# VH-VL binders against Ubiquinone biosynthesis protein COQ4 homolog, mitochondrial (COQ4): the designs that were tried, part 9

Target 1, 235 residues: Ubiquinone biosynthesis protein COQ4 homolog, mitochondrial (COQ4), of Homo sapiens (Human) (q9y3a0)
Amino acid sequence: SDGAGPLYSHHLPTSPLQKGLLAAGSAAMALYNPYRHDMVAVLGETTGHRTLKVLRDQMRRDPEGAQILQERPRISTSTLDLGKLQSLPEGSLGREYLRFLDVNRVSPDTRAPTRFVDDEELAYVIQRYREVHDMLHTLLGMPTNILGEIVVKWFEAVQTGLPMCILGAFFGPIRLGAQSLQVLVSELIPWAVQNGRRAPCVLNLYYERRWEQSLRALREELGITAPPMHVQGLA

## First folded at step 1 (VH-VL)

Design r10 (framework fv_recaticimab)
Fold by ESMFold2-Fast, scan of step 1:
Structure r10 (fold): chain C 235 residues (1-235), chain A 119 residues (1-119), chain B 112 residues (1-112)
Amino acid sequence: as target 1 above (235 residues)
Amino acid sequence: QVQLVQSGAEVKKPGASVKVSCKASGYTFTDYYMHWVRQAPGQGLEWMGYINPNSGDTKYAQNFQDRVTMTRDTSISTAYMELSRLRSDDTAVYYCARSLEWLLYFDYWGQGTTVTVSS
Amino acid sequence: DIVMSQSPSSLSASVGDRVTITCKSSQSVLFSSDNKNYLAWYQQKPGKSPKLLIYWASTRESGVPDRFSGSGSGTDFTLTISSLQPEDFATYYCQQYYDTPTFGQGTKLEIK
């Protein structure tokens, strides 16, 4: 009966027991359908508190990351200048990100808002991670098919340590056919792990200030290497 | 197996336009970029540009930006290259070739289309 | 654009000879993050389309005979044919794919 409003827009206060139940339910749903973004979001919010604190503290120590935490930029249709991004040279981060969205018919606005994190700053960190996920597909050259999503989840698991990313990385492969599973284990997981360990924390990149940067130059700066094989043609 | 089959030879007058086709088979058309490379008689290879068949996005070499248009029809797995305002020095064999999005080297090539520009 | 230069422009050789063709780029085509050279080699016979021989400067394409080898790094690259066969008389092109694709001017290998 505190009468206190939500800590931030869309916040839903929950008890530890309720968080446990939400985590169990969303984990089951995410394993069944990993493309259901709402369930992945709930799992991330309910299981990641300690990991989010580590990520937040890491961002505070980085000059660019600290600026992101202070300014709280958002990646959404309302914050993106789509006309400006379309005018950028081919091969720039902004043009390639826009191409990724168009090809995969994904909107920046398709992400579920943060609801179950009780700390406003940590809520921003997990929301930033969600908004950056599509950017990681662009950085890594991965499509949105099941194989591509699993490869991105292995990179994210190594980068963030978020329980939802670890769960997606280890259990996502259950949905793959034999050929894709063989390729994933022999080629793509080693590649994703190498890049995840080599790259600085992707949450520390101020993407909104790098739209004009060549994607090749950005990949070189981050230590991200070309994929060992063509993933788009695989089931 | 992978094949790229191009349209037949063309003879054009200066100032005309030519449209060359390249029909892909043996792979998923939208998974690979389609490039166009030309070769004048007795000369080397010159890259003209590419199209991403999935998105329709194109990138043209600076020398051709004003005169070239690349398109595709995904329903028939065919890419097109149209070159306008033809000059005699556009006489060349025009090749289509495929590449991966990240890695722009060419593992399969079409047989070539000879375009002759003469008055 | 990255400019590719090949030498020699042409050479005459006999069956069984060891042949070396060189390619130089105006800028490094070595990507430091993956330590790979973004350089390919093609063979073109008269009246035919080019065929990929080598990518990543030294990786032989499937079906290409082992007498063909590529070497070099950064700006200086070499294609070697260890024991020339009759079917190897062709024009050879190097191509960089570090940036927008550019080709060398070609080296024509002719029967002596």
Scores: ipSAE 0.005, ipTM 0.490, lowest interface PAE 11.7, mean pLDDT 83

Design r11 (framework fv_recaticimab)
Fold by ESMFold2-Fast, scan of step 1:
Structure r11 (fold): chain C 235 residues (1-235), chain A 120 residues (1-120), chain B 112 residues (1-112)
Amino acid sequence: as target 1 above (235 residues)
Amino acid sequence: QVQLVQSGAEVKKPGASVKVSCKASGYTFTDYYMHWVRQAPGQGLEWMGYINPNSGDTKYAQNFQDRVTMTRDTSISTAYMELSRLRSDDTAVYYCARGGEFYSYAFDIWGQGTTVTVSS
Amino acid sequence: DIVMSQSPSSLSASVGDRVTITCKSSQSVLFSSDNKNYLAWYQQKPGKSPKLLIYWASTRESGVPDRFSGSGSGTDFTLTISSLQPEDFATYYCQQYYDTPTFGQGTKLEIK
C-alpha cells in the first residue's frame, strides 16, 4: 500500500473538463441508444458527484445503510449464489429476483465497471445503485421493456435525484407509441412518483440479508404498492 | 394474436394418468406464469396450480398436490399438466390460462379447454 | 382457503336491463399496504373458456365494454352491467387472488 496505485479496480482519473466532455458525449449516445449500458454508466459517473454525496450521507444516517457502506456488499455472478436463491420459497425476494433475471434474460454482470468517479466511497455508492436497479424491477413489478424501464427511471429520479435518472425519465417517453405514452402519463408516472416519495431510500436496504423475506412483506414494509395495471404485455 | 391451444379430448379408465398440453403463441412464453384450472360438468372453476415457464417452479393446490405434475418445454412454448390415479370425479374440462406478472392471479388469456372423461 | 360466495345463483333479465351480481369473500381481500382489492370477474359462455372482465375489483380489462363495472372493497363486491346486451347472456364468476386462487360458484344470467 505505497499510496500511488489506483483508488479501486478500473479507476481512470479525469479532470473536470474531461468529465464535462464525457458527460456530453455519453448523454448524446444514451439518448440515441438507451440500451448502451456503458454510455448510461459513464453519464451517471460524470454528472452525479453532488447527488452521490447526498445519497452517501443519507446511507450513513440509516442503520442498514451505514452497514452497507461499512461492509461494501456486491451483487454479481461471483458473489451471488444462484443455487441458494433457487432453493428459497416462492415469493421470497431472492426467488423473485432470480425470476426477474431469468424472464428478462439479464445477468447481474452486464453493467460496465465504475471508472470515472474519483472518490472510492462514492464509486461504491454508484456501483451499488447500478446493482440495485435490477432489484427495483423486482420490487416494483416492472419488466425491462421500454415502458417498464421508463417507469423505473421515474421512481429512481424521485428516489435519488441522479441526473441520469432524471434525463431517462423525461426523455425516455419519446421512444413510446401513443397508447403506451398515454398509459405512462395517466397511470404509471403518478404511481411511480407516489411510491418514490413514500418509500425510504432503496440504497438503504441490505438486500443480501433479506433474500428469504417475502416480497409481499417487504413491499408492505417499504410502502410500495402494486402497479395500476399489468405492464408485462404492453408494447 | 396471443393464444393458447390445448390438446384434444381424452377418455381414460380409473387409475390411469392423463397428460394435457397447452401451446402458447403470440407472446414470450417465459414471461408469464401458466395456470391450470378445471371445470366439472355443470360446476364452477377450480384452480389446480401454476408453473413458471422460465424457472420450472411449480405450486399445486392442496387437493392435487400428490397427483398433479406440471412441466414445460420452452423450445416449443408448450406447458403440460399430468394428473395421475384418475377417479370418475376427475371428469372435467381442463384449461390452461396465462397468469399476470409475479404476484397476480388474474387470468387474461385462456386455452380452449381439454375434455377429460374418466369412465369404467 | 378463502371461500367465495356469489349471489344469485341464476337470474333472468331482458336486453336493456341493469344487472347486478354480488360476491362475498370469507376474509378481506384488500391488501392494506397498496389499498388494492385482489378480486377479478370472469364471463363464460356455454362451451367456451372464461374471459377476464375486471381485475383489482374495479379495473376493466382492455377491450371490455364500459357497460361492465366492478365495485366494492374488503369482503363485498359487485359486478354491474348497466344496459344488458344479447351477447352478455353467460355465467359470471368472481375470483380472489389475495391468497391461493379461489372462485365463486358462478351466477348464470339467462334471457327472460
Scores: ipSAE 0.000, ipTM 0.439, lowest interface PAE 14.4, mean pLDDT 81

Design r12 (framework fv_recaticimab)
Fold by ESMFold2-Fast, scan of step 1:
Structure r12 (fold): chain C 235 residues (1-235), chain A 120 residues (1-120), chain B 112 residues (1-112)
Amino acid sequence: as target 1 above (235 residues)
Amino acid sequence: QVQLVQSGAEVKKPGASVKVSCKASGYTFTDYYMHWVRQAPGQGLEWMGYINPNSGDTKYAQNFQDRVTMTRDTSISTAYMELSRLRSDDTAVYYCARDLYSSGWFFDYWGQGTTVTVSS
Amino acid sequence: DIVMSQSPSSLSASVGDRVTITCKSSQSVLFSSDNKNYLAWYQQKPGKSPKLLIYWASTRESGVPDRFSGSGSGTDFTLTISSLQPEDFATYYCQQYYDTPTFGQGTKLEIK
């Protein structure tokens, strides 16, 4: 018959009941260990359908976001010219992104592939969000320790409204010690929320066209302020 | 417990070179930039440059660009600063200092200092 | 380069006094886009390395007593010690990091 292959590479079709079961299982695992990228990815894919549609529609209404949806750029080891990025000036987005990856021993490829989203365009939107997450650490000046990840999740929750980001923002703090929790609540959450509200949607930024731009100038353009304190040094 | 431990005092003649070491412990050496700052007797602090221990990339202050070389050895978590063509006005205490992630270029931990005396 | 000027060059004070040290930059160290002042303060005791006290003009480093506070914006900054303690007698330096780092000439705080 007129059967085609998968809707997209790595797609796994699932029913609403199966999505509910995957969401319950991945939510439990993600809450227990929010750094399990595979479980966080499944939670995002299974719980975020209506929010992903809203984000996609918002991108369609933005000129730059519409181009991103049409061209579907990817941030991965295979699409990045690491030699070119390394040759960029100190302080450029591309050079600072490489520094972030090197310091944190993170690869552009550490994120799980999209599997459980049944709409090809929405699958791209959530994959784009995952690839942009490391860029947000660079933009916000946040390390990949537990405190830094929670701060980025608060920014992402305000920006996207994705259930996974909201879950991470509210339940991530249970893993923090008293000092970090005090700093998070009194300083970092207000700062992250303020930046999230002030900044345009980060999914609408064509990062691949801005590698040469000064990170400082990009922060200025986005209305993102420097961190109120040095998070990397906190115990 | 973060520590930066520097090499001992040096006495050099004008025209010689000096190489100061800074051994890091208590953190991942490659995660933070290492800066060098000197302090001449009766003068303030003067920034000389930095090295990114991960990449080996360096940036030097304009006043030192032709005389200073910064290197590192990641296998022993040690940074080096070599200053050549020494003059009597290079007599100073030389400090290594750790930069914060995100290029804040202010310094949370400092070495104990290495006194370099340039005399006849 | 941005030139940093501190005043006074030296100051005599007694334990319990409120002490203020002033730092002025030759150009603004306020980055208008992030509304942050790229200014730090250090304490240096004789024979010891500098110790970070304040960064972003007013953020106190972890472990620094709350009697130390930083204030100011743009080109004019102040370090305040609200109730001077014996261990506070030291030289204090301001540093800008808006451009290539530069330090003030220092303010020596001496016992009266």
Scores: ipSAE 0.000, ipTM 0.440, lowest interface PAE 13.9, mean pLDDT 81

Design r13 (framework fv_recaticimab)
Fold by ESMFold2-Fast, scan of step 1:
Structure r13 (fold): chain C 235 residues (1-235), chain A 123 residues (1-123), chain B 112 residues (1-112)
Amino acid sequence: as target 1 above (235 residues)
Amino acid sequence: QVQLVQSGAEVKKPGASVKVSCKASGYTFTDYYMHWVRQAPGQGLEWMGYINPNSGDTKYAQNFQDRVTMTRDTSISTAYMELSRLRSDDTAVYYCARVGYDFLGYYYGMDVWGQGTTVTVSS
Amino acid sequence: DIVMSQSPSSLSASVGDRVTITCKSSQSVLFSSDNKNYLAWYQQKPGKSPKLLIYWASTRESGVPDRFSGSGSGTDFTLTISSLQPEDFATYYCQQYYDTPTFGQGTKLEIK
């Protein structure tokens, strides 16, 4: 009885702005089911695999990024010294990362392993990106609710150019209520875009060597400003 | 227009090697994995392996890994499948097919297929 | 490798009939992280290359008529053709892509 595909579940008559969001939503539905021909055409203009190679090459040219590619650090419960992180001062990157995990009930363990990426170094780059995503929530001060996730996706889209991040940033707003959408468009997207453009590539940051650094000092080093408002409770 | 065009039919002796080509057009060759599937007369489809045209990395089915080599030439958007030490039971139609992927490496079905290359191993 | 088994091996039906083909995998092809079944269905007409009909168990490929539908989850899957047309004479294959790709043995559909 499953005749209709997921792409059509969000098909609604809309305004020009909502038509743009629905086009992004349709593309994101195709990306969420990422194997429709129309989505593949979108990826053909900016391939995820090609973008991963650009990101890898960028990391190779950065001294810290090159070191990350050589040493291949992982962020998981098996590699983290949780006792050490808990002993760090309040406000340090490591202590605030643990606070983020606790408050949002998120595990550092990977639940979706990389699949069929047959270049070992690119497989590491994408795995690193996935593990770094939680650090970006900590760095940007964003919760894991819908609004916070969309803000992080806008930052990631500007930073990486990954097709999934770009379409996720445009798709996400369609799920928001009027109040959250207003705040997103008027304040949070400009903030996320500005920070994404100003900050160096977040894949070049050796997080595991900066656990003791103050989160405030790290934000200052990266040119990332504190959130313009509390996003918690606005989703 | 998206299409895959394969080389012509071949007749080989047992013990020889055959190299089948698959020329892609109408899309960016390096954006899609190229899979190889064969079909013996009156039988079903058998997956042989794939190549990532961007990296050159390959994965072969266990039954073929000691005899198959997959390569590509990005300058002419062409993939190749070479099968060595041919046996009479290698007589089949050999297909190339493209498979899309996203940045997480998720694959989907084989959406575009070549016309097939008949390989006959006389025995 | 995951073994795919199709049933029946062959069937005959008249134009306008509803036809169901079943496919069973030796282990689950449901990826819990994205809640998707990594299963596709192909149509192959005599002397022609296979054509993708359905992927992720129930999503129709662009250009495929809506009379074709896929259902099921985990290890048990079905392809349904709601009202057979003469051009539907073909062999149908299921294929998993959860691990190393494998195909079912095929179901021959004869339009009688």
Scores: ipSAE 0.000, ipTM 0.420, lowest interface PAE 17.2, mean pLDDT 78

Design z01 (framework fv_zilovertamab)
Fold by ESMFold2-Fast, scan of step 1:
Structure z01 (fold): chain C 235 residues (1-235), chain A 121 residues (1-121), chain B 107 residues (1-107)
Amino acid sequence: as target 1 above (235 residues)
Amino acid sequence: QVQLQESGPGLVKPSQTLSLTCTVSGYTFTSYYIHWVRQAPGQGLEWMGSINPSGGSTSYNQKFKDRLTISKDTSKNQVVLTMTNMDPVDTATYYCARDFYDFWSGPLDYWGHGTLVTVSS
Amino acid sequence: DIVMTQTPLSLPVTPGEPASISCRASQSVSSYLAWYQQKPGQAPRLLIYDASNRATGIPPRFSGSGYGTDFTLTINNIESEDAAYYFCQQYNNWPYTFGEGTKVEIK
């Protein structure tokens, strides 16, 4: 109309004070329940601006990452050909991703929309991070139980430096029983940190063009090693 | 062709230590977890434990009261089950089996033929 | 430990009829459930994984369903070759646990 409009779909303009309040509230909720995708999303958007710029700049310097920023692919039920993924060979990235979703009863559409980031390209970067989170469970061989989520958060914290991932990594363990906490500290954190340092930036992977690639071959390409123990079933 | 083959003694005396070897071929040894499962004559299947051949980390069924050790020899593509203080109740066919998924724990897709171990004086 | 309970433990069936075996977990195992077939003197053979996916080489007459605590293996047009023991197994929690087994007998 008069030349003013939202920066992108679902954008909500907020003041610095409003961002501070959203960050505090979402941090408390995310620590209480890290499975709450909406609270994790708000925390990431309100605290991560500096880090998102660094991640965006890393993507711009990488040929595949630059292509992702240009084309803005999305991972959702509307963009995924689930029938095609189901027809792929067992062990391919696409079939294993679909298996992860089915086994954990997770939908690609469970993610909250980006609302509180005031830069359109940075809003895409944080949304991309959220959409590839399930891929990281698949790549790392981690279940969606509390221990598995914390291990993935340690990998993500090392890879991205996002404040939400750092908070999840450091404070998530308070929810664990003694057995899981011992295993996490002695075996899983060192493993997750080593893999996070070894692997190239996972935001630079054009997953939508790698559905047919063997998951094993992709892990070898990324330098991701087998987990040091069976994480499923630990209390 | 993926193959798993158990080997070891067919007879063990009470209180002795059992050592069984699982030799694998036809795939990358370090990519898949190996499990040990036993079956007493005419009975069901009992999971004993597993090993990650890459890192060497192990998981055990606690009912064995620290009698059980699983180890690996990557140079020979072998996993070894060691169980101390054998009892007649431990008489069973012992199987090694491979995890279905690489780098992720799952069901058991390939099994060895099984080796019958009789514990008797 | 998660207890897996199979019903029935013995299932006599006539060739060409459908057969169903139920498996109940004492607590939720999500979809982390497999079914195995074992013939006398042989190792178990993986039939179904992740509750409903057929393993490679398994005939389409075998199907699985369920989620959480209640699971079913169905054999649609049973053949004489299907006489065997059938076991369910959860791999959600350690230790991995198996059902007691169901003996399918052709009458």
Scores: ipSAE 0.005, ipTM 0.448, lowest interface PAE 10.7, mean pLDDT 82

Design z02 (from z01, 13 letters changed; framework fv_zilovertamab)
Fold by ESMFold2-Fast, scan of step 1:
Structure z02 (fold): chain C 235 residues (1-235), chain A 121 residues (1-121), chain B 107 residues (1-107)
Amino acid sequence: as target 1 above (235 residues)
Amino acid sequence: QVQLQESGPGLVKPSQTLSLTCTVSGYTFTSYYIHWVRQAPGQGLEWMGIINPSGGSTSYAQKFKDRLTISKDTSKNQVVLTMTNMDPVDTATYYCARGLLFGELDAFDIWGHGTLVTVSS
Amino acid sequence: DIVMTQTPLSLPVTPGEPASISCRASQSVSSYLAWYQQKPGQAPRLLIYDASNRATGIPPRFSGSGYGTDFTLTINNIESEDAAYYFCQQYNNWPYTFGEGTKVEIK
């Protein structure tokens, strides 16, 4: 309203009915094209309020998660020191994250800003989730092809319970060929579910303070096991 | 240990500006919203506005928007309420209250003791 | 603005009896509703948040229920110290709004 300050930069207040319409529209678009990051962002913001509160509570109860909530670090091109990450040993989290970005030609900045969450702290939580997604590809050893994205979504659905992750996990497989679908159902979903249940909440990892840590050691710390097969080159 | 304390003038003349300070202690100042709520003698509670001390963003009830400003001083752990053009109907006890950002509790868990402001000639 | 309506506004009770206070919102506030207790000369005290969660240090005789537009605060086995005003408050929409208050009096 006139003269009232926003909750945060880019915040757009919306009614429950407007949120329902945005959720329905963004869900339809995300199912049509999961690579429409803007629509996936809207779906996450409009459907996840209760789940975001649960995730925030989990972060608050964890020592590292509580620090993240207090300090609100961001993963973006403007906050990353690419020169320092490139100087880290091969196999470190920071070096392997850079390799993931380069090989897959993705940018940490391609995500839409948070607009439709009516609580400033919860807006940070969903923004953090989006920024962490690329780190999950690195942690799980998954490429950004359709099969790899679906496996990551199953892990995220188990970890977070976010409606957008659940929809991506259950409806993403519609785009797969028969061989990839068989591999997904028989091998990769059980693997992703087991790792998702075993690993602590990935939102509790202060990635910006772990750049020097060996990726292998971090996976061992989190209980993440090697994928049951090579996913590269599958549909 | 966690405390909020209001301070400011007890008497304001009509048309003058009110300035109240809320000083917080025992927790991280930027981790919680601060709200201002007032209560006229013998009446109910009226929400006035909110500030996020982390960024300084504010929101006010429509009734107060043209004359109310809430600001913060992070170095002193203080939130300041400034309201212009005071009227006798603004006579009330003014409270600052903490709203939790962490977890599912967004209600006002800690309140200041309140400060009575009387507007009279 | 969301209007919060409390019923009854005055509630005389005998010690040991249960007491119930209703709060109705003019539109849905989901579960984002709190209950406060206020004694004369004191600041309000949080009793219940998120409609049904008891705040730290609040005795188990206090309980809350409801969702959407209809909410209830229940005090089982009321004690003399429970004589006070009780307010509901929604925090689903800005501006946050309070009910009129219910005065609980011990007979």
Scores: ipSAE 0.000, ipTM 0.400, lowest interface PAE 18.7, mean pLDDT 80

